# Ledger of designs, part 123: miniprotein binders against q56419

Target 1, 326 residues: q56419
Amino acid sequence: MEGRTLEEVQEEVFKRHGVLVPKKELEDLAKALEEAGLLLTEKVEARLKEEEEKLKRERPMRLAGLSYPEGEREARAFLEAFRASYPGEGEEARVLLMPHLEPSRVPEVYGAALAALEKTPPPERIYLVGVAHRPLKEKAAALPVPFQTPFGPALPDLPALQALDALLPFELFNTPLAFREEHSLELPLFFLKGRFPEARVLPLLVARRSPELGEALKVVLRDFPGLLVLAVDLSHVGPRFGDTPLTRTLAEEARRRDLGFLERLAEGEPEAALAFLGANPTRIDGVEVVASLLPLLRERKGKVLAHRLDLEAPTLSAVGAGTLVL

## First folded at step 13 (miniprotein)

Design wb13
Fold by ESMFold2-Fast, scan of step 13:
Structure wb13 (fold): chain B 326 residues (1-326), chain A 120 residues (1-120)
Amino acid sequence: as target 1 above (326 residues)
Amino acid sequence: SAEELAKELEELLKKIEELLRKIIELAEKGKFDEAIERVQKFIRLLEELIEKLKELVKNPLTKLLAEMIEELARAILELVFEVKDLLKQGRTEDAIEEIEEILKAIKLILEMVKKIAELA
């Protein structure tokens, strides 16, 4: 940063505390840190150029062997085990809200989503809307390439993606690198591709509310009908997310907010769902996605199939997950 | 306070250093799946480090050092994805070389955080 130096910091400490920090030692450490930063920045730039080129052809699996098995047979058994973890029946989905949280943490919630998919006629395409965990150049983005899965590549619906791009006031394909490490798309896609192997996909990320995305999607869905999937997690509470350690009161508040949000969506009242959350103090990821997709969610009544607030005991933190059919 | 936050950062960085040494050990033994699990934990700890550094930027005395550390931590985060890919490919020597460079950067960050704690 311009104008503020270690020398100024050292002088300020001396004035306030009468203690002089060794100038040469601080300068040597700062220079070593600066040199290391420059070297690492050059390596990062080279790496990002390489990764961006690869993403022009396909999006490789990043979580295979970690969050799900690499082999097709093992992946199929894994998926069926999740379905078996949910004792209820599904409902037909025109819109499906499902989590993108690590599946093994909330198996019954993914099982509920699978149950809904079993009752849903195979769509020609899936509009998969996730949450950006990396900065996007615009409010939303898509990557128009095959996404690899253990069940084969999920092929992009290029005509539908191009129609969407044409209707937006910004370039849809604006941040390819944001898709390199993006679990909010990869984890739901594993389950969706396992159930609908022939469906093409529109992989979409939302960083901030984009009403123009919802309006454009309403038009595109009319000409290119398909299943709309909102891949969002619910409350994020505890020290991992900037809160105090989890208490029964905080956990109860998180569950209340999660269920109140989902129940209002199930009544076909997405504006009421957003108003219920207010300032979103428990950090529900779905807020920006729901706010972007209002025209697609209004007056669609449905059902909450599952909800869980999953505890991370070591960090005294928790993340909410749910399955909603509209 | 800046002093309490700097202490938390110091503890976090020591945890990171220990974790990186374990990743090297697992890679040397050809236990790539276990090494990759540790890399994922390392990513979480780096993200926590970056978030905590944002609080130090709010203090005028620590702003410059915190900004420098944050830039380095973000660069390390990008290189960690390369380490993960190298481990998936079984490229043990290349993965260890990258982790050793990351360890040197983490040690420098630890020394600067210790100075921040003294200044707070």
Scores: ipSAE 0.096, ipTM 0.556, lowest interface PAE 4.1, mean pLDDT 84

Design wb14
Fold by ESMFold2-Fast, scan of step 13:
Parts: sequence; C-alpha cells; structure tokens
Structure wb14 (fold): chain B 326 residues (1-326), chain A 120 residues (1-120)
Amino acid sequence: as target 1 above (326 residues)
Amino acid sequence: SAEELAKELEELLKKIEELLRKIIELAEKGKWDEAIERVDKFIRLLEELIEKLKELVKNPLTKLLAEMIEELARAILELVFEVKDLLKQGRTEDAIEEIEEILKAIKLILEMVKKIAELA
C-alpha cells in the first residue's frame, strides 16, 4: 500500500470513528512501518518493472541446475534416464496430461510421458497449458516470447497466439510477470523441447476456469493443429496444503481419487471426472484447467500410462502425478 | 491468543534471522548451491509468517498495523527472489548487500509485532 493511501486511511479512522492515537510510541511505530513499507515497495516495483521489460524479449531458465541440468549434453542424458525409468512403450498422444511436480520425485511418470512423445509424430506446435501459481489479471494468460531451455529456445507460435487472442473476450497477454517464476510451464517444457526441438509453443496459464479459453482453443486448433499438453498435478494432501497429516487411509483415498479422475478423462467424460473429485475440487490443481478445456476433452478416449503418489515424510504430505494420453 | 501468536512469530522471526546469517556465511564462502537451499527455506518461513500475521487483528488500529506488516513481508519475499538470482549468477557482494537490507526489515517487523501484541 502506498504512503499517501495509508495516511488517508489513518486520518479517516480518526475523523469517522473518533479513534484518538493514545501514545507517541504508537504514532512513531505507524510512521516507521509506513516508511519501511514505502522503501521496500519502491524497490520491489523497480525490480518488477525491470523484470517485465526483460520478459518482452525472452523467458530465461529459472530451474536449470536445480530441477534439470544446465548443459545440453547433461540435459540429454537426464532425459534418457527418465525415459528408462518407465518400462512401457507408450502410446500416440493428441492430448497429453503430464505433471509439473519436481521431476526427480516421480521419474517413472515423466518417463511415461516421454514414452508417449516417442510414439507421437512431431507436432508443428505444442499448446502447453499450465496452472498459474501467481495472480493473473484475467482468467488465463500467455507470454509470446522464446522460452529458454538447455536444448535451445522454445519459440512462440505467434500467428496461433494472435488468433487465440483475437477470439478471447479479454487480452491474452495480460500478466507477463506471472511467467517469471512458473514451474508448471518450465518443467514440462524441458521434456517437450528435448523430444520435439523444432516445435513452436503456446505457453498458456489458467488461474480460474475459463470456458471461453476452451471454446477459442477448439477453433484455433482446427486452423493451427498441434499437440495439446495439460501440465497438471493431481491430489495435494497433508499439512503443506492445509490438510491433516497424511495417514494410510488418506493416501489410499488420494490414489483412488487420482485414478478415478484420470480414468474418467480416459473414457472421454471430463464432466464425470470433475464430479468424481467430490466436495473439494481445489485439492487437484488441474481442476480449473480441465474445466476450461472441456470442449477439447469430451469423447476423446485414451489410456492412463502411469500414476504415483509422491510421499514427503518430513511434512506428512503427498502430491499425486500421472500421465494420461488421449 | 494474540500474546501466544506474538511469541510464535518472535520464534519464527528468530529462525528467519538465523537463516539470513547462514546465507551470508555460505555466499561469502562461494557455496552458492547451499546458499540457495537456505534461501528456499527462508521463503517457506516467510510465507508462514505472512499467514500467521493474518490472525493478528483485534481492533481497527491493530488491523491497520498488521496489514502494513503483511505488505512489508510480501515486499521482502520479492527481494528474496532477487537474492536467489544474484546467488545463481555468482554476484556474492550484491546478494550480501540485499540480504543485509532484508535483515534490517525483519528486525523491524519483529519489534513491531511485539508492540502489536502489547496493544492487543
């Protein structure tokens, strides 16, 4: 909050409610808070403005050296190791659901996604739909710049992004800063770019369900065909996510919930999948993505290739991850 | 409740201060990977601090002060991402300078939380 607004609020409290500041100490404390807030807010705004300007040119790697190797050779070996973690052959994907959870936690799930990509003909473009972990000005957003990877930049499909923007009732390129630190796009993109180095991308974030996005994407995909990727994690259970500590019963419940959700999607019944989750739809971060993309998921049959509930003992929490081909 | 919450916040802020000192030590030694791990832990504790601050409202003045502290804590969180970037780039001196500014702000928040508890 800005200093002028703060002064106005305090003045209004006194004027309208007759609250007298009783002590000099309290007044000095409020002034110190205002000054500290203004100083740090100014620093934050300056940094965010600089970061936003940088994002007009490219989106740099943020998790290189942490979640995946920085060098191309090491990144290729890393990709090979993940593929080897899955013993199956995969299946051709027109729609791929894959996780954005830390890859080292669920290597066989990412391996299953890689197996599916091996069976999939190289697409001209990938519609990569992730989950916004930062607020968006609208229900969804995109960033039309190259995304850096160890395999080279993933180039944006500008004509397809512009077509999508034109069909939406809101500005698609509305929150560039939300893409600065966004693992739901960066982690799946590492694997997608490694497998399809020539494919262009449409990096999309969903914050709240947007039926308009699904309707617009259905139109755009007809004229700009490509691979649709839903980069979503499944159940989030335990104290890290506002739940009670994990028990065997809660873990079993989460596995049943994840698989029931995925199996209904595999039958081409996304509304049934959403209904199956029950009273707490926010426990699966992909709910808003699936709800937005209903027109693209209906009547598409497929197969669940992998599922795992990743257990984090120190926090008594767990996150579900799966690979689904439609 | 407010007095107990203030004690929890004081303990949390002490842990945050210890982490910042450790980050400076690791950065000075050029152990930036270990420093980044400590920054991630710091981020989690700061998010816990923000959540607990939402419970510190008893009257209009206490609410106003708590909102100001929350905004300050969120600004600190953004600066912590800058520290992480600087450490990844090996810009140790710039990272230390920013950590020292964050430490000053954390100490200020601690003093203000104590005063809010007194006024609750």
Scores: ipSAE 0.041, ipTM 0.517, lowest interface PAE 5.3, mean pLDDT 81
Fold by OpenDDE base, second read of step 16:
Structure wb14 (fold): chain B 326 residues (1-326), chain A 120 residues (1-120)
Amino acid sequence: as target 1 above (326 residues)
Amino acid sequence: SAEELAKELEELLKKIEELLRKIIELAEKGKWDEAIERVDKFIRLLEELIEKLKELVKNPLTKLLAEMIEELARAILELVFEVKDLLKQGRTEDAIEEIEEILKAIKLILEMVKKIAELA
């Protein structure tokens, strides 16, 4: 909490609105919440410490049996079904932008990613760059441990990770707990590991734009060539994200921004893509990732393979997803 | 309106309480798989609660109270993962003890939400 006391807030509300909030009852409830919170916090801290120690060894699946099948046979059938949902052919990717949204919401977008991967020679390593939905200590982070998948563990490329760390002005191996529940890595990794079982992985998260990351990766990619994957969603519009319920106008604006962003990336103009968004009023998720990877995206021409704005009906909100190859 | 949202939150919290009690009942009966399924449902409802709490922010007071509730809800969410692990391990007593603590916290959240509704 910002260090505002209930008293300060009560005084502010009184000054602004002329309403005196019943202090004593709120104080008693607040105190009870704080006491409960403290007790739970101690338990949480103990748990988080244990989880952090586990994350030194491996990152377990969290979404197995929920977002994708846990069993390998079922997982392979899942991949085939998703690939079948995209009727087109892919193109060879050196850079792949794909979603990290719940796969069942945008199957054809993941199908397009699989189609691209079919045309891509098996990489030695995959640079998987996701979005940090939790705070990081630094602008970006990596977790240098095996990530569990139904297809076996995705093993880290330790030499490449170490080379990257050495070129960054901050410690790359920070905030391991941010990886524990981070779906922006887990979901795309399912598809990537399923297609390229022998590829090493560099699991990276971006919380804030880091130009240093893009410059460092550009150097590392010379000695450690691989597939670059941007696991990012696009527009987030509707009540869940602070807008009115989805309307035709709002959906058209979200699509316009998503496609305009992807098309400029496909033209090899990532700065123009960012500039096109301006203040990012539809909250494109991938902005900080793209802003971090500018040196790797410049002058690369490619193709938008798929796009969807998916409605979440219970909240009348929508999320954009796309697949782009460069 | 803040009142309508508060009612929705109260209804959600009641469903959460009922679900927690059902998880305890199932765990006590040794129905681990059914208990775990309901834990997963609890997680989803709690995530929905956290999301709806953001909408409760109408003034500095509701903001502060919503932030307090959100912090507690996040702590609960972390403990629920532990509960799920305990249930998977057959550590029923430990799991029930944690659920009972979570239940107390949910009741406090409910009381706070009711109070916010009265103030709106």
Scores: ipSAE 0.236, ipTM 0.718, lowest interface PAE 1.6, mean pLDDT 88

Design wb15
Fold by ESMFold2-Fast, scan of step 13:
Structure wb15 (fold): chain B 326 residues (1-326), chain A 120 residues (1-120)
Amino acid sequence: as target 1 above (326 residues)
Amino acid sequence: SAEELAKELEELLKKIEELLRKIIELAEKGKYDEAIERVDKFIRLLEELIEKLKELVKNPLTKLLAEMIEELARAILELVFEVKDLLKQGRTEDAIEEIEEILKAIKLILEMVKKIAELA
């Protein structure tokens, strides 16, 4: 990496080209680059501090106008179109597993989630557990601020969040910047807020398995009952994810792993669901969330409402998505 | 050859500089959507620059200098996302101020690439 000095560079110039380059000229340029790099690094650090301060007040929409409409009226029509994409009736959910994949790619899967929410009594709060796509300082994190949506702000359940923080062996509010651009929370929240406009939210991210989170959540849910939502995608296969191009065999393996995972969760056997995946060769991103929430998923039976493996044609890759009610 | 690669880098950096000046012009005219489109093009060109610099780091003479340029280019990428956000907000003066800082850094990279070419 850094193993070269300016003196070594000058010696190599002499050896290769028989020319002596003035050390002072190279030093001056290197110093100018270092000074420019330091100045820009200071600006990046200042910007990140400014973004962190903004996140202490609210979490703004990032995907409005891209993944869902910015205006409230258009957003409501968009939401109802997704419900219409699923022909079945839902089931009441105490725990809901739903995707965070771009909604337009799997409309029937989001429609199934909406159908389940229609059958579910309005909760006082939603425990929304997503997957961290940026590093967290701890295994999990939360952001205790209003999350903006086209349907108005989703307000944080501060008492429940504080109770959770008190039970954890780490600071829950540890990485606010991880929430700045996090679709695993923003996309499910759009649908949840559209259906339950009065519900408060606990926006939670899991980076790696945290059994202490699941144990703490079991205690908090007893005192602060609400709807538990696991916002996770299933298999990720194809070149975009380190595989060979999607084949019929790979697609069938992904579907088999997705459905086997969901069906074992539906039987109230989350440890069996994890064991079934083994090394997780198709990269189901919900594994760490399920592993963290074991105490909340054991012996809770339910039903798989929908599943799709969605093809990303340009890359010959695919992502699995499903809706499960427990 | 290293000389041909250095010339390609010089041409790429001049295109990047022209693009940044065009972004300033569009922002001054209130054409924010067009300016943002040009910012996305700038990001692609800067990523191309970083990849081409990796070819230079295979040359023992220029490795140290190429690594310094790569660090500066990556810092610029972080700032350019702020520029895009400022343009979306219609904050013209703030966006132009950041673009001017990026232009200064691009000019330093161009001078260093010229020196690398002389050493090749």
Scores: ipSAE 0.075, ipTM 0.576, lowest interface PAE 4.4, mean pLDDT 83
Fold by OpenDDE base, second read of step 16:
Structure wb15 (fold): chain B 326 residues (1-326), chain A 120 residues (1-120)
Amino acid sequence: as target 1 above (326 residues)
Amino acid sequence: SAEELAKELEELLKKIEELLRKIIELAEKGKYDEAIERVDKFIRLLEELIEKLKELVKNPLTKLLAEMIEELARAILELVFEVKDLLKQGRTEDAIEEIEEILKAIKLILEMVKKIAELA
């Protein structure tokens, strides 16, 4: 609860609606929720503590058998099928923007990412920057442990992570529990590990724009060269996100914003890309990541390889996904 | 309307309750793989519930109640992952005990949603 008392809420409802909700009824409901919550809270806290201790050693797969195959052989066939879904050729990437949406929704967009990776020399390390869908203690975080994949563990680059931490004004190794279920890292990592089995990984999450992160990474990349991957989705439109059901007009606006954003990034103008979005009315997911990585995106020219606005029919909502190489 | 949304949430919660009971039944029969599959379905339905709860926000009261329900739903989600682990380990009694607690919480959410509908 954002610090509002039941009394304040009662007063506000009365002021706005002329209805006095009985305080006792609200208190009884709140108490029932608290009692249920408290019983669950002790168990949850114990569980979270155990999970946090596990995350000191490794990050297990959470989406294996759901979003991608658990077995290595099946996982390789999965990669091949996704690559086949994109009929084009890729380009060498120094920076790769790719989605973190459920792979089955946008196979050709992941296929385009794989096509780019085919043209990319194997990096020593991958800077994988995802979106934090859970709160972080700081603007950004890293988890310096192996991430499990069907292709074996993705090992952290500890020296590079330590160098990054030393340049940041905040503790980089914060909020380990935010990584536990974060699909914005897990899904892209499947494809990256499958293509580059020997690459070390720097798994990074951004919750809020951190210019400091981009400046620090720019320095770290000099001593620790690698592939930069932005794992971000694009527009989020429709009822799930507070809009009306998807219409042609809304879809056209989402596509316009997605493509306009990606094209400006492809021109090496990340500030122009952000400015183009304005208030971001179609809720492009990658804004905070791009805003954090401006120093690494400036003056880099590239190409948009794929884009899709994928309809989630049950909710009449849509999510944009794209693949960009720089 | 808030009433229509509340009805949809009630229907979703009923499906969730039925699913939890089915998980218990399957676990009691030693059908752990089938139980786990339904746990995964439960997780998806609970995530859907959390997203739909955001739509209930029509006024400060519904906002407060939706936030409280969301907090409880997130706690349930955490426990469900434990249930899944317990089922994978064949710890049936422990898993059932946790599911029964989750069932109580879901029933409470259902009562809260009904109340929100009455207040809307």
Scores: ipSAE 0.172, ipTM 0.646, lowest interface PAE 2.1, mean pLDDT 88

Design wb16
Fold by OpenDDE base, second read of step 16:
Structure wb16 (fold): chain B 326 residues (1-326), chain A 120 residues (1-120)
Amino acid sequence: as target 1 above (326 residues)
Amino acid sequence: SAEELAKELEELLKKIEELLRKIIELAEEGDFDEAIERVDKFIRLLEELIEKLKELVKNPLTKLLAEMIEELARAILELVFEVKDLLKQGRTEDAIEEIEEILKAIKLILEMVKKIAELA
């Protein structure tokens, strides 16, 4: 509770409404909530400790049976259906930008990613860089354990992860609990593991721009070559994100920013892509990831394969998703 | 308005309470698959609650109370994942006990939200 007391609330209510809320009643409710919160917190802490110990061994699926099928046969059919949703052909990727949005919302965008992966020789390892939707202790983190998938575990590349850690000015292996529910890794990994079952994975999260990460990865990639995957969404607009309900004007602005961002990346101008966004008023999700990976994105030319601004009708909000190959 | 939002939160919380009671009933009946499905629904409703609470945090009058509720709601969310795991493991009694505690917390949140509505 930063700064405001129940007394301040009472005073403000009195000033605005002329009603003196019985302090005792608010105090009793606040105390009851605090007591309940403390009891729940102890249980939560115990649970989190157990979960952290489990995450030393493996990262289990959290979205199996929800976002994608749990069974391998059904999961393969799922991949095929998503690939079929994109009528185009892919291109070979050395860098793949793909979404981490709920797959059912943007099937053709994931289909485009699969199309690119079809044209990509099987990599020895995949550098999977997601967005941290939870706080990290450091700017970036990795989890050096197997990630469960319907296609079997995605095994970590420990030598490459260690090489990366050694080049970073911070501990890479931080905040394991941030990986537990992080869909920005789990969802893309489903598609990647399904296509490249033998590839090792470096699961990375970015919370804040880390130029050090991009420089370190550039060095590591020389000795440990692999596919770089940016698992990022694009614009987030509408009431869920603090805007008015989606209008044609707002949707056009979101699309303009998404495409303008992706096109500049496709031209090999990641700094220009970031500059184009300015204050990022449509809240492109992938900004901190791209800003961290500038050394790996410079001068790489590629192609935008797909883009969608998907409406979430219940909230009149929309999220942009895209697939880019470099 | 903060009052309108508080009323929406009250309605949402009532649905959450009803859902929790139904989860207990289903678990007691041994219908774990349906119970788990309802737990998933509960998670979604609780996430919606948390998102709506963010708007109350923006209001200076309700900020402190909304922050307290949000903290408790986040704690509940963590425990609900445990409930889901317990149900999957067939640890029904443990799951029910945890749901009953969550239900108590939800009732407290409801009372606080009602108070916010009265103040707004």
Scores: ipSAE 0.093, ipTM 0.583, lowest interface PAE 2.3, mean pLDDT 87
Fold by ESMFold2-Fast, scan of step 13:
Structure wb16 (fold): chain B 326 residues (1-326), chain A 120 residues (1-120)
Amino acid sequence: as target 1 above (326 residues)
Amino acid sequence: SAEELAKELEELLKKIEELLRKIIELAEEGDFDEAIERVDKFIRLLEELIEKLKELVKNPLTKLLAEMIEELARAILELVFEVKDLLKQGRTEDAIEEIEEILKAIKLILEMVKKIAELA
């Protein structure tokens, strides 16, 4: 509001257009809007306090019945269908890059991830690194509670999380509410828990590049070995993302950008991957995650198993998704 | 221009209003999966609305009203997650009640956007 009054608005309109807007009409509308806003804000604040308390105990499923089935048997059949959508065989992964895009939009990409997990020995723990879609108090965060899935709760690796927290220059457990509705963790976790039901998890979110996170993770992974998963989407193009409507040229540019990025990661050259993106790094969610995890990605060679640019025809927009094993 | 942006917002808000009415219809019919799909569409349109409002906040003639609308839109976005949970639980009456409150707020935003278009 900046302390500006309706009277100041009237004066400015009069100066610009020579028209005096009826004060009572503007006052009545502004009053109704303020009253509605105040009531909704109070409801939101009460709900956030309640949700924060719940998150001290567990992280409930939010996308069950929407992005994946709620029941265990149906969830298992769902995983089998996704695996079947990818005709290839996987490769063993020490590091897995997979999407967090709605799975039904890119089933063959998630199928490729499942194929890789089939070739990967069951890890004792999974370092699941997603992208924060809500502000964090620090550059990164974790939530040290069980995450509910249709396959049972994914239990936190408390010793590894505490070791990580101790090595960081900030509190790791700093923004519980950011985990309430975070699909970049929930969607990959569904697939990971289905394949590795006994693995503990370190659910990590990156909001901004944190080199200190990568350095700390390098130390923790040495003492607490596990599977590193980067849950990131690729190019975001079109009007839905503040860009021009999708054309064949823009779609081809997005595909070349995605594949060039992934292939450089597969060559063990993450700095070259970041440099390749040039002036459009914010159009790939994975940039901040890759930049944070450089020490874990250098000199690791691997293979791109799948890539798709998924089209949203009504908005002439698209999101890239890929599966990379290192 | 601010006038063109305000007209775009007006059309977007009309689409949002129609979508909310359709969600109520689907919830009343017990078509919860389809209602939830429409709620996800509502979230996308509301996020588009918030993004477009950023340009109107930069204009001195529209700044006050645009800031008020943006704050209300963000509050609605938080409540929509409650609507999804209520629909998942089959709590039809409670979900419709929340959607009707959101619809009232959207109608109010539409009237304010019409005023912004007149002032731009």
Scores: ipSAE 0.062, ipTM 0.556, lowest interface PAE 4.4, mean pLDDT 84

